VH-VL binders against q10081. Designs and how they scored, part 30

Target 1, 150 residues: q10081
Amino acid sequence: MSNLEFVYKYFNSLDVKELYDIYLLRTNVFVVEQKCAYPEVDEIDLKCGHLMLRNANGKLVAYARLIPEQQQTVRIGRVVVDPDERKNGYGRKLMLQALETSKQEFSSSKTFVLSSQEYAQPLYRSVGFKKCSDAYLEDGIPHVEMRLEL
Key: E = the ipSAE of ESMFold2; O = the ipSAE of OpenDDE; V2 = 0.75 times the mean of E and O plus 0.25 times the DockQ between their complexes.

## First folded at step 18 (VH-VL; framework fv_indenebart)

Design c5 (at its last look DockQ between E and O 0.06; V2 from the best seeds 0.00; counts 0 for: pae O 13.3 > 2, placed apart)
Fold by OpenDDE, look of step 18:
Structure c5 (fold): chain C 150 residues (1-150), chain A 122 residues (1-122), chain B 115 residues (1-115)
Amino acid sequence: as target 1 above (150 residues)
Amino acid sequence: EVQLLESGGGLVQPGGSLRLSCAASGFTFSSYAMSWVRQAPGKGLEWVSHISGSGDSTYYADSVKGRFTISRDNSKNTLYLQMNSLRAEDTAVYYCARGEDTGYTYYHMDVWGQGTTVTVSS
Amino acid sequence: QAVLTQPASLSASPGASASLTCTLRSGINVGTYRIYWYQQKPGSPPQYLLRYKSDSDKQQGSGVPSRFSGSKDASANAGILLISGLQSEDEADYYCMIWYSFAWVFGGGTKLTVL
């Protein structure tokens, strides 16, 4: 048996615990840890895919959402690794799976984009993303647009 | 009163099939994950299979993969275990157990039935 | 090597404390796992006692006496079930359990005899 498991679900297929785990992780990191008050839970959650990585103990250790956009583009958002589970390579594993899952779910997609916090760029570069914008502020945090063409 | 009642046990020859049932009452069945756990005579506990409340997720012990199928009918408050290609080593008391409703995805067993006996012998 | 190892048997006197160990296989850090404990008496199904991951993450089963408690020994990579004020009715088999690699895994069980 694998010690890690990826689960991909759309919103309506999430059970209460899965939804709870996702929102707990996202709010603990993006709101509390990063000291950023913003509408974390949004309507995009209702129409995007949710990629969950769980460890052998069933703990949600990493998460991302996959958002189909126009022009055969998929946006990868809310990329997060549990603070207690960092430095385990889960971020890279998550991104690689996000790309694979995107290809499966959105077979016509050729472009992948994301908004990276400046400090997180190395993670995305490691899987082939390239910076394609100048820095801008999103909810008061410096970001850059990154793109991967396949 | 929360109650689990297993049934369907019996004597079967090697290679045979058997279907166990577990009738649940006293709680919202669909809100709880369920498991089968077995115990061979004079031996310890062995987890067999797990199923989520909705039935969307199932897990099996390596010893029964490909032979056993766990399922549930939430409209009937019943858990099932279809056992095919039975072996002598499958002889055991089979317990159904309810997962604790604590909000965690993988629930441990907090309520157990009395068990039903399965004997696989020539 | 088994994922969980328990002593086959343990004996203690009434009123004494019994410490039941559940040793995790090397390479599996006990600190990251919730350990569940069950009691089984002859002719009866197992009964949930408690779970323990840490002092801030533990739960006592309903109706389970407070003299039953969980802990861990990091140096031994083991979960511990402590039974204080041992009583004759505590004579039973005790099993530890964890969720490991997407499966529930039980220890071999410890037969506790109250002398």
Scores: ipSAE 0.000, ipTM 0.585, lowest interface PAE 13.3, mean pLDDT 92
Fold by ESMFold2, look of step 18:
Structure c5 (fold): chain C 150 residues (1-150), chain A 122 residues (1-122), chain B 115 residues (1-115)
Amino acid sequence: as target 1 above (150 residues)
Amino acid sequence: EVQLLESGGGLVQPGGSLRLSCAASGFTFSSYAMSWVRQAPGKGLEWVSHISGSGDSTYYADSVKGRFTISRDNSKNTLYLQMNSLRAEDTAVYYCARGEDTGYTYYHMDVWGQGTTVTVSS
Amino acid sequence: QAVLTQPASLSASPGASASLTCTLRSGINVGTYRIYWYQQKPGSPPQYLLRYKSDSDKQQGSGVPSRFSGSKDASANAGILLISGLQSEDEADYYCMIWYSFAWVFGGGTKLTVL
């Protein structure tokens, strides 16, 4: 389907339906599907960019947030693909677009970071991220920091 | 009013050096990133170098890396381009231009100077 | 492969519209980039016209008439500068520009002739 559309907006430019779609997708996956009770919505959302992938019908099928950090670094977080849309390659498309969008929107940023569970590492490696920390247990689940340098 | 005034151009032999200056007035200089853009006779625009509003980040076209150095003195509202090891292909009108720098994103070159001519010839 | 490609020349009649294209190299998605447009008349420095990324992320330059507008053609991977109601004073060179790979990159320019 060549009718995929990426939309990027900083928080204050989101309309209410976009915000609703983002939070519905994130909470359904990170809280409900993963059975992990935590404050998934946080204040970082107010000060970051929001990258949306919509299909031809306008459905939000993938999402990530792009967070500017110190030392010319962008953190990519809340990477999610709608469960009903998995196995369409949207995760990789989303990550490639997140890198390209960050280079445009954070003009001097040369370093990209994210925190990954073990199952997601193959996706991030496929676009050039490398593990850069020891495994860490968060709520009993192993996580690692991953980094990409330009 | 907002003004950018380039100076320091002239005739130079290959291998020589020149220092271009761009005097800025009428705006908060440190809030703007600055660029040098050149145009060879009868040719299009070629970006040369860019410096962030703070001066912390500098960028160069591949054709000038290692030979040209961009700098700024925010206390004097002045942008500089030190040009060393000049070559015939550096012959051009050199423009100074400003663009908004939000601390994250660089935007358009909205105000340009009138340019200063550099001629590199034996 | 040039990052930005513009036709060398374009002609159009007074009162008509001209659509100037700025095509990005294969592998660079036009949807991601702010496309900046500049006008240059002989003997003068370039003048900023406008930028366009999307309808929610665009800007008209100060004093630039609304008959100048930006858009994109996603299928052609191109930014578009539309000039409607062409006037003889619109005869000029037009350049597009983007921030790409830690550099400003200009297109080769289009000479617009109004006949």
Scores: ipSAE 0.565, ipTM 0.858, lowest interface PAE 2.1, mean pLDDT 92
ESMFold2 (binder alone), look of step 18: mean pLDDT 92; pTM 0.933

Design c6 (at its last look DockQ between E and O 0.03; V2 from the best seeds 0.00; counts 0 for: pae O 6.4 > 2, placed apart)
Fold by OpenDDE, look of step 18:
Structure c6 (fold): chain C 150 residues (1-150), chain A 122 residues (1-122), chain B 115 residues (1-115)
Amino acid sequence: as target 1 above (150 residues)
Amino acid sequence: EVQLLESGGGLVQPGGSLRLSCAASGFTFSSYAMSWVRQAPGKGLEWVSSISGSGDSTYYADSVKGRFTISRDNSKNTLYLQMNSLRAEDTAVYYCARTEDTGYTYWHMDVWGQGTTVTVSS
Amino acid sequence: QAVLTQPASLSASPGASASLTCTLRSGINVGTYRIYWYQQKPGSPPQYLLRYKSDSDKQQGSGVPSRFSGSKDASANAGILLISGLQSEDEADYYCMIWYSLAWVFGGGTKLTVL
């Protein structure tokens, strides 16, 4: 886990390679690996922040997007770790950085929310999130709403 | 080979209790949500209850809320259904069903056991 | 009124097509739901066939023949299971299912007879 680099950019600042890497990772995991056909690329990408974690080789190993909402709320979405890079603690590292980056980019941020797949709850709990809803289907996969108040 | 084997069915009087078990094999049990679905004689399918892979979340049909309890022991690859205050209308074949691949599939019952019969009669 | 309504029975000839309907209760828009379909033969547990929300959001169960397909009739507020080229082995009960109000809900089932 040496020489990792976090990069945070808004859509208009992404270069072609960064955008390619993001969409490649997201589609490979959320669409192909999870066998879920849905509008993976959406207009939210145009107006949110993009947090990228790259290793020493420049490979995108993890990613999340930060979406500011009303009432000092930030939604963290599209949290993904490269399948070949799992078990390295990148998920937790990503979430911790997502919170820090949110505080920097959205100074008034107080509440953080996300939609978690059931199996992913432990990751989010490890950084302080708590379940705050019953299960619901999102693109055919059960999710729960989780929240962290600072 | 993915297998689900129900057990614990039998004859019980109204107001009685029964505990069903479902032994799972051939897949990572803890990675899947599980469900019970029942079918009364000559009738259709009725969802009874579901439990998440971790066991943190449980869901029940209105018809069984307060009477039935779904649980699981992931160390034993076993799903349970504790049925209390049984009624005649609870008479059915009870199926254990794999319901969710927590990371890789849509939420639905994709694998079913052969079922175990519960008869509630005086 | 039941959340999901299916005809009790349907019959068709070998080689013909059968359309099984799953009508959602008024006020529930079929367009927003994934319809799951199951086949059950006598003395056997149900078997998953397919799910259908839209043409871009559908999935066929493993080993399920392509002659089984899902669709919707918005005007009827119904999910449709289409079985083309009916075979004798297709004689079975067919159930639709949706996730509604934090519960799985099955239709009453349709008994399909192949004449």
Scores: ipSAE 0.032, ipTM 0.617, lowest interface PAE 6.4, mean pLDDT 91
Fold by ESMFold2, look of step 18:
Structure c6 (fold): chain C 150 residues (1-150), chain A 122 residues (1-122), chain B 115 residues (1-115)
Amino acid sequence: as target 1 above (150 residues)
Amino acid sequence: EVQLLESGGGLVQPGGSLRLSCAASGFTFSSYAMSWVRQAPGKGLEWVSSISGSGDSTYYADSVKGRFTISRDNSKNTLYLQMNSLRAEDTAVYYCARTEDTGYTYWHMDVWGQGTTVTVSS
Amino acid sequence: QAVLTQPASLSASPGASASLTCTLRSGINVGTYRIYWYQQKPGSPPQYLLRYKSDSDKQQGSGVPSRFSGSKDASANAGILLISGLQSEDEADYYCMIWYSLAWVFGGGTKLTVL
C-alpha cells in the first residue's frame, strides 16, 4: 500500500517546481544515464500534457508526456521511472494512468502510439501495445514503433 | 437561436427499418459533433451513437452496433440515424443532441431536440 | 457491474439541500473523470446543468442557478450534485454522465421528490 498521487497538467498549468522536477528526472535518465548528448528539452513540451507520479513524500517517481497528434492519435513519450524507485511497479502504473488520462483529455482519440527502446517493449506489451514496425536505429539506439488501438 | 428538430419516428414491425432525421439551425453545423440518445418508456437515458463534426468518426453503443448507422450531410445541416433489424427493445423516444467538437475533445451535450418516438411492435 | 450507479430516488424538503450521488464502478477512479449532470422534467428533453472534475476544472450550464453545484467524494468513488435551497420546480430526474471507453455513459438516474 502506498500513498501515490498522479498529477496531470497542461504545460501552461505547471508551476516552476513541477517543471524543474520533470526536467531533472528526464535529463538525469535520458541524457546522463543513457549518455545521449542530444537536446532533451524541446518545443513539444510547450503544447502537451504532463503526467507526474509522486510518492507520499512528494518525490517525482515517474513521468510521461501526452502529445495529441493528427488522425485521432495520442503519442505517449518521455516515459521514465526514477532510477532509485525502479522495482516498485511504477512503470506499469504510469502507463495505465497515461492511457486513461489520454482517453479523458483527448476524448476523440482512438489510437495510442509510442517509440520504444528495446528494453521497454515488455512493459508496453503488458498494457496492450503491439509492435508495428521493424527495429530501427535512432541516434544510435534501437527503437520500435508500438501502437494500441481502441 | 440554436434548434434541433427530429423527425421520422413511427410504428414499425420487428426486423423492420426506419430512418430518423434531425434538422439543425442557428449554428455552424459542421463545427459540432452530434449524438443520438434514446429513452425507453419509463426508463433512463441511453446513449446510442455519435458522429464527429467532419463525419470522419462514428461511435455506437454495443446494443446497436452493426444495426444502426449514424451519418450527416453538412450541406443540408442534417443528422441521420438509419435503424435496421429493429427489435422491441429499440422502442423509445430518440433525441438528437449537439456536442462541442474541438478536434480532439468532445464536451457535453448542450442542446437537445424534442425527440421523435419509435415504436417497435408486432 | 454498471459503470455509473445512482440511487433510484431521493426525497427532501423545500428549502433543504439534496446531495445526489453518482458512483463509479470499482476500477474506475472518479478523480480522472469529468462528471456531467443533466436534469429532466416530465415530458421534456434533458437539460445540461453542470460538469465537475475539480474546483479548477468545472463549468455551470447557461442559466443554471448557483444553488446547483458539483463535487466529488473520493472515499465513495462518487461524483456529487448538490442542490441547496430546494424549490418545488427542482422535482425532476437527474442523470450523471461520463465519457468512457469511446462512449457517453449515463447513470440510471435519480428521481428527486420535493415534499
Scores: ipSAE 0.386, ipTM 0.799, lowest interface PAE 3.3, mean pLDDT 91
ESMFold2 (binder alone), look of step 18: mean pLDDT 92; pTM 0.934

## First folded at step 20 (VH-VL; framework fv_indenebart)

Design d1 (at its last look DockQ between E and O 0.70; V2 from the best seeds 0.00; counts 0 for: pae E 3.0 > 2)
Fold by ESMFold2, look of step 20:
Structure d1 (fold): chain C 150 residues (1-150), chain A 122 residues (1-122), chain B 115 residues (1-115)
Amino acid sequence: as target 1 above (150 residues)
Amino acid sequence: EVQLLESGGGLVQPGGSLRLSCAASGFTFSSYAMSWVRQAPGKGLEWVSVISGSGDSTYYADSVKGRFTISRDNSKNTLYLQMNSLRAEDTAVYYCARTEDTGYTYYHMDVWGQGTTVTVSS
Amino acid sequence: QAVLTQPASLSASPGASASLTCTLRSGINVGTYRIYWYQQKPGSPPQYLLRYKSDSDEQQGSGVPSRFSGSKDASANAGILLISGLQSEDEADYYCMIWYSFAWVFGGGTKLTVL
């Protein structure tokens, strides 16, 4: 949509307000809503790309981080949509843009991975990810690894 | 002074083979990706292939996949293009170009050779 | 539709400005891509001019005059090379390039004539 704006920055290019918006959204969803009381901010944030989706009013409505890993692989993590903005299709738009941005910004990488909770698997399948592990626990919550090769 | 010098061009018949070389000097060769770019007479630029600094990653244009092989010998500071099953449409000036590679991202081709001419005809 | 489309030719007077466009195929958003520009004079290899993704992500080639600049027109889905204060030596072929689908892709080139 012409009133939606994707912004991608590697960590060192983020300004203070962008970082604030990212951490507010992540903390409200992953810590408060999901009731997972662990350190949400980690050192991976310092060495990855941050993909933001803003609406016409400048509100951060969706976010993901893009983490370069070994073996020409990018991990997509912290995939989140603002709770008040759900059911607008932003999750799928975010994932499609995350893949396109990764191809541009991590041009030597053609494998994409993520760790998915059960409820999110349909979203990731809709953009081509396939389950590639049995369920495992992350902080007590069942997850599966999902992978896409391009 | 950074320099790239292509060689190995010539006249070859359709179905034949040719190997191009690109001698590099004045920089740490293994720290850069390298590309081949060609230009048919009177036509625009067409990228052919890129190889990473280590040689472990390669990409090819669809028009040459399965026929051309890019390689490098970092001990000799030399880039190669093995060209098999040549066709008339492969006739072009072939440039080698140094490609910036940060380990994550390819950037521009900042240094180009003067090119070597390949002519495919009977 | 080609991935990148450039007009075949453009003419402008010395001292004027020339605006060279590089239009991306529908379905490929110019905002995501870093647009690279090259100049080629007759009988010579191409020379890198600059790249542009955004005002915070741009780079001028070494020795390239500041009268060359990059931008984008989001409504036209296009990258723009602006050459201000045109000089006779700016007469050349100009190519845009992007990294797309694990390949470098060039536009067809624009022949700039300075009359």
Scores: ipSAE 0.470, ipTM 0.837, lowest interface PAE 2.9, mean pLDDT 92
Fold by OpenDDE, look of step 20:
Structure d1 (fold): chain C 150 residues (1-150), chain A 122 residues (1-122), chain B 115 residues (1-115)
Amino acid sequence: as target 1 above (150 residues)
Amino acid sequence: EVQLLESGGGLVQPGGSLRLSCAASGFTFSSYAMSWVRQAPGKGLEWVSVISGSGDSTYYADSVKGRFTISRDNSKNTLYLQMNSLRAEDTAVYYCARTEDTGYTYYHMDVWGQGTTVTVSS
Amino acid sequence: QAVLTQPASLSASPGASASLTCTLRSGINVGTYRIYWYQQKPGSPPQYLLRYKSDSDEQQGSGVPSRFSGSKDASANAGILLISGLQSEDEADYYCMIWYSFAWVFGGGTKLTVL
């Protein structure tokens, strides 16, 4: 797809509109659509990277955050695609970019991890992640840990 | 003054081996990653390898992977490049370059040596 | 297909501006990459000029004149090195570089001639 734009910024470099778009998308999906009340906005936002995918109209259509962890590990979190923009392959595009951006921003990292909602596993498997834990509940939603070793 | 000085270059036959050294001074050696970058005669720059400040992480260009080994001795402020199974296409000036290392991200090569010449020819 | 493509040569007059392009291969999104620029003069090692990811993430090397600046052209999927007020001493080879797939990757370089 032409005219898609990826932008990666840390919190302090986000402008007000970017921050607004991120929080709007995240809350609309993780809180409202998924009917889950939890502290969606957290302190991790202050210290992680924010990967944004915008279409030709400037709309934020997908988002993920990249979180450096110990032991050369990067956690990919808050993976979300706009409900109106799904089935366009943005999820896979986002994950591929997330991995590439992680390799750049955290160049010493070789392990990538994420907490996947159970139904979302196929997306992550498609880019190389493998389940590495039993199911557990996170905010009442079944999740599994997934890992990609590079 | 920050300085890098390469040595060990020379003439070697195909299939041969050579070990390059880079002596660093004027900065805290262990606080920086170090890279090797080469330039064939009349050609562009080609990155060869990088090693983290601690030496725990290394990366190589596909063209040298399995043949070259980057290492460092922080007690001697020296960077090394062991080159095995040398080929004609490895002929180049080899630069060592100080590479910023934040612990998470490698940045650019901000200081370069004058280079040492490696010639692989029968 | 090369990860980074630079025009082989570029000519400009003293005092003019020169825009050197570094085009990323399709599928590699320029908006997420930090692009580094180096200058190399004959018989000398490369010299770091600047890195540019965004307007808020730009850094110049020590001693690099302010007339060197970085930018991006999203439509062209390219990084740009802009040299304003060209001087004769700016005649050199210019290389762009990115970190891609656990490797530093250089462009082929552009020979800038100051007429």
Scores: ipSAE 0.621, ipTM 0.882, lowest interface PAE 0.8, mean pLDDT 95
ESMFold2 (binder alone), look of step 20: mean pLDDT 93; pTM 0.937
ESMFold2, look of step 21: ipSAE 0.450; ipTM 0.828
ESMFold2 (binder alone), look of step 21: mean pLDDT 93; pTM 0.935
OpenDDE, look of step 21: ipSAE 0.535; ipTM 0.861

Design d2 (at its last look DockQ between E and O 0.81; V2 from the best seeds 0.00; counts 0 for: pae O 6.9 > 2)
Fold by OpenDDE, look of step 20:
Structure d2 (fold): chain C 150 residues (1-150), chain A 122 residues (1-122), chain B 115 residues (1-115)
Amino acid sequence: as target 1 above (150 residues)
Amino acid sequence: EVQLLESGGGLVQPGGSLRLSCAASGFTFSSYAMSWVRQAPGKGLEWVSVISGSGDSTYYADSVKGRFTISRDNSKNTLYLQMNSLRAEDTAVYYCARTIDTGYTYYHMDVWGQGTTVTVSS
Amino acid sequence: QAVLTQPASLSASPGASASLTCTLRSGINVGTYRIYWYQQKPGSPPQYLLRYKSDSDEQQGSGVPSRFSGSKDASANAGILLISGLQSEDEADYYCMIWYSLAWVFGGGTKLTVL
């Protein structure tokens, strides 16, 4: 197995290359692959943590952002795996690390939430999330709210 | 001067109850989380519980869940630990410790009291 | 298996360096955790020494000598407390600590003897 590396940084600590890689991956997937035009880059990026998974070659293969919210809640957002790197288990690795990192960075939190595209629910269920809402549209894509309480 | 002073320790029978107090002074009490950490005779440190500055968040070690309750009165600068259903293995020196609370995460325990001794024995 | 494992005891000579290890259980990546270190002398409460997550995320307690430093050994999945230039007053119990699964978890402690 190739040596994978997780890196967690807040926006102000990202270097230009890291920011570039993040936005490139997010836009390629959420905008281009999913054929969804929306303001992908938003102000939340300035206020949240950024979890990056890189392979041995230094390529960003997966990403998520961790967003602290009120009532001891952490929202996990923009969960993405590089299309060329799928089926390698990176999604699950990312989510497990996201929870671990959240516990470290936001140790007062008890609740983890995310907005899942309907087809992506199995990934999140595999790490303990449960659906807690009816389906709704987000930017024209069906989503459900999922929650994990620890 | 920052100071923590524990009280309420004593001898209690198994199944009994005891309430510990920790009086804080020398700092803005509500700006810090507070923890209880215990140490059995001749043993290592065991974290017991933590409560956020506001009191809205509490966490417990599995060994005390359902039996111990951490609380605080910020108007009195006092931390409490209600201990019910006490067991022999709860015998320890109990320390209260100031815990840094950033609002999102807890950091280290930077100030410790001298401890109060709890002995659970028949 | 304990979340954190520390050697029960360690001995070193005055002036030498001591490396105290805090090994994380398999499956818990040391690289993702902030490790806290405490010193406890007989008859006294613990004293905070330092916290270490990475070289860019290290904080030393007030009044703690600079000869105390933190590091990690990824290959061993362990945090390390390094005490350089050992003094007789460094003889104490040393505990590591992490936040794990919504709880503070201490290691078993290492008794450091300065010969």
Scores: ipSAE 0.016, ipTM 0.628, lowest interface PAE 6.9, mean pLDDT 92
Fold by ESMFold2, look of step 20:
Structure d2 (fold): chain C 150 residues (1-150), chain A 122 residues (1-122), chain B 115 residues (1-115)
Amino acid sequence: as target 1 above (150 residues)
Amino acid sequence: EVQLLESGGGLVQPGGSLRLSCAASGFTFSSYAMSWVRQAPGKGLEWVSVISGSGDSTYYADSVKGRFTISRDNSKNTLYLQMNSLRAEDTAVYYCARTIDTGYTYYHMDVWGQGTTVTVSS
Amino acid sequence: QAVLTQPASLSASPGASASLTCTLRSGINVGTYRIYWYQQKPGSPPQYLLRYKSDSDEQQGSGVPSRFSGSKDASANAGILLISGLQSEDEADYYCMIWYSLAWVFGGGTKLTVL
């Protein structure tokens, strides 16, 4: 078996088990663990790329979505690591692959953005993102916009 | 019928300039990205530059950055390559190519011109 | 080092198959990239053949026979162009290409000789 495997698919190429795994991971973290009641599944999922990291057992251990936006920009969102798999460095590995995958899949784009909670800013800085806004509330949680330009 | 026709090639001394043109017909020019690709005598293909359909986005090979400028005039269905500070290694046949562009992803170059020859020698 | 490496030449008999390889530089994972293939005959501009990233992300060029197909060999970090049922008109130079580092990058090309 493989040690770690990245799988990237645009929405229409996902199979039902991949979609289930993605929504289970996102819902367990963003809704249940964070106790933040908002519609986790949204229409953006239908029109974006989905980046999955699986371990040797086939378990989905990390995920992000890649959203093409106006002005040659890609938004990276729903960045999540399985709570039981934290401290394995998967967050950084995921972000490095998300940038490489975005450069391939959205080749006309030169700008990458994300909305970061305060605790995650060090991760995003480690891969080249810089804060570009004051803090704002999203579902009652402080966030900042971060940006990386090629 | 989709056609691309390059012109503007010729002999030039090192340090000189040339402007290449590519006349497009048979398709909606502004809906496609456009590329320049060159091939030195007896050598392989080298991509030079691409410009988006709107003209808002450009990319260049490292070997030509700062010396070459790609542009387009969508009202005249014409692609240009302004070549400055020419060097002997710029000697090649230069092809114009239509590039598939979905608005956020470039794909293959599906239609190519016949090419125009640039020779840089002292 | 070169981003893409292709063998300079390959020979095969009419009716046989040819497998042309396009090897990516160490540190670049072939699984992430679409591999584009072009054919060029003497005195002519290149022509697009096909692209391949995966079985769910591939595309054949207009008018390109189905005997041309793409695949990958992950253990060799390579894209593959397979030409089955070789015909004399398949004798040509073949180039692979990827979008890498904000640029199109071509391999050095393989000259295919059919007997």
Scores: ipSAE 0.348, ipTM 0.794, lowest interface PAE 3.8, mean pLDDT 91
ESMFold2 (binder alone), look of step 20: mean pLDDT 92; pTM 0.933

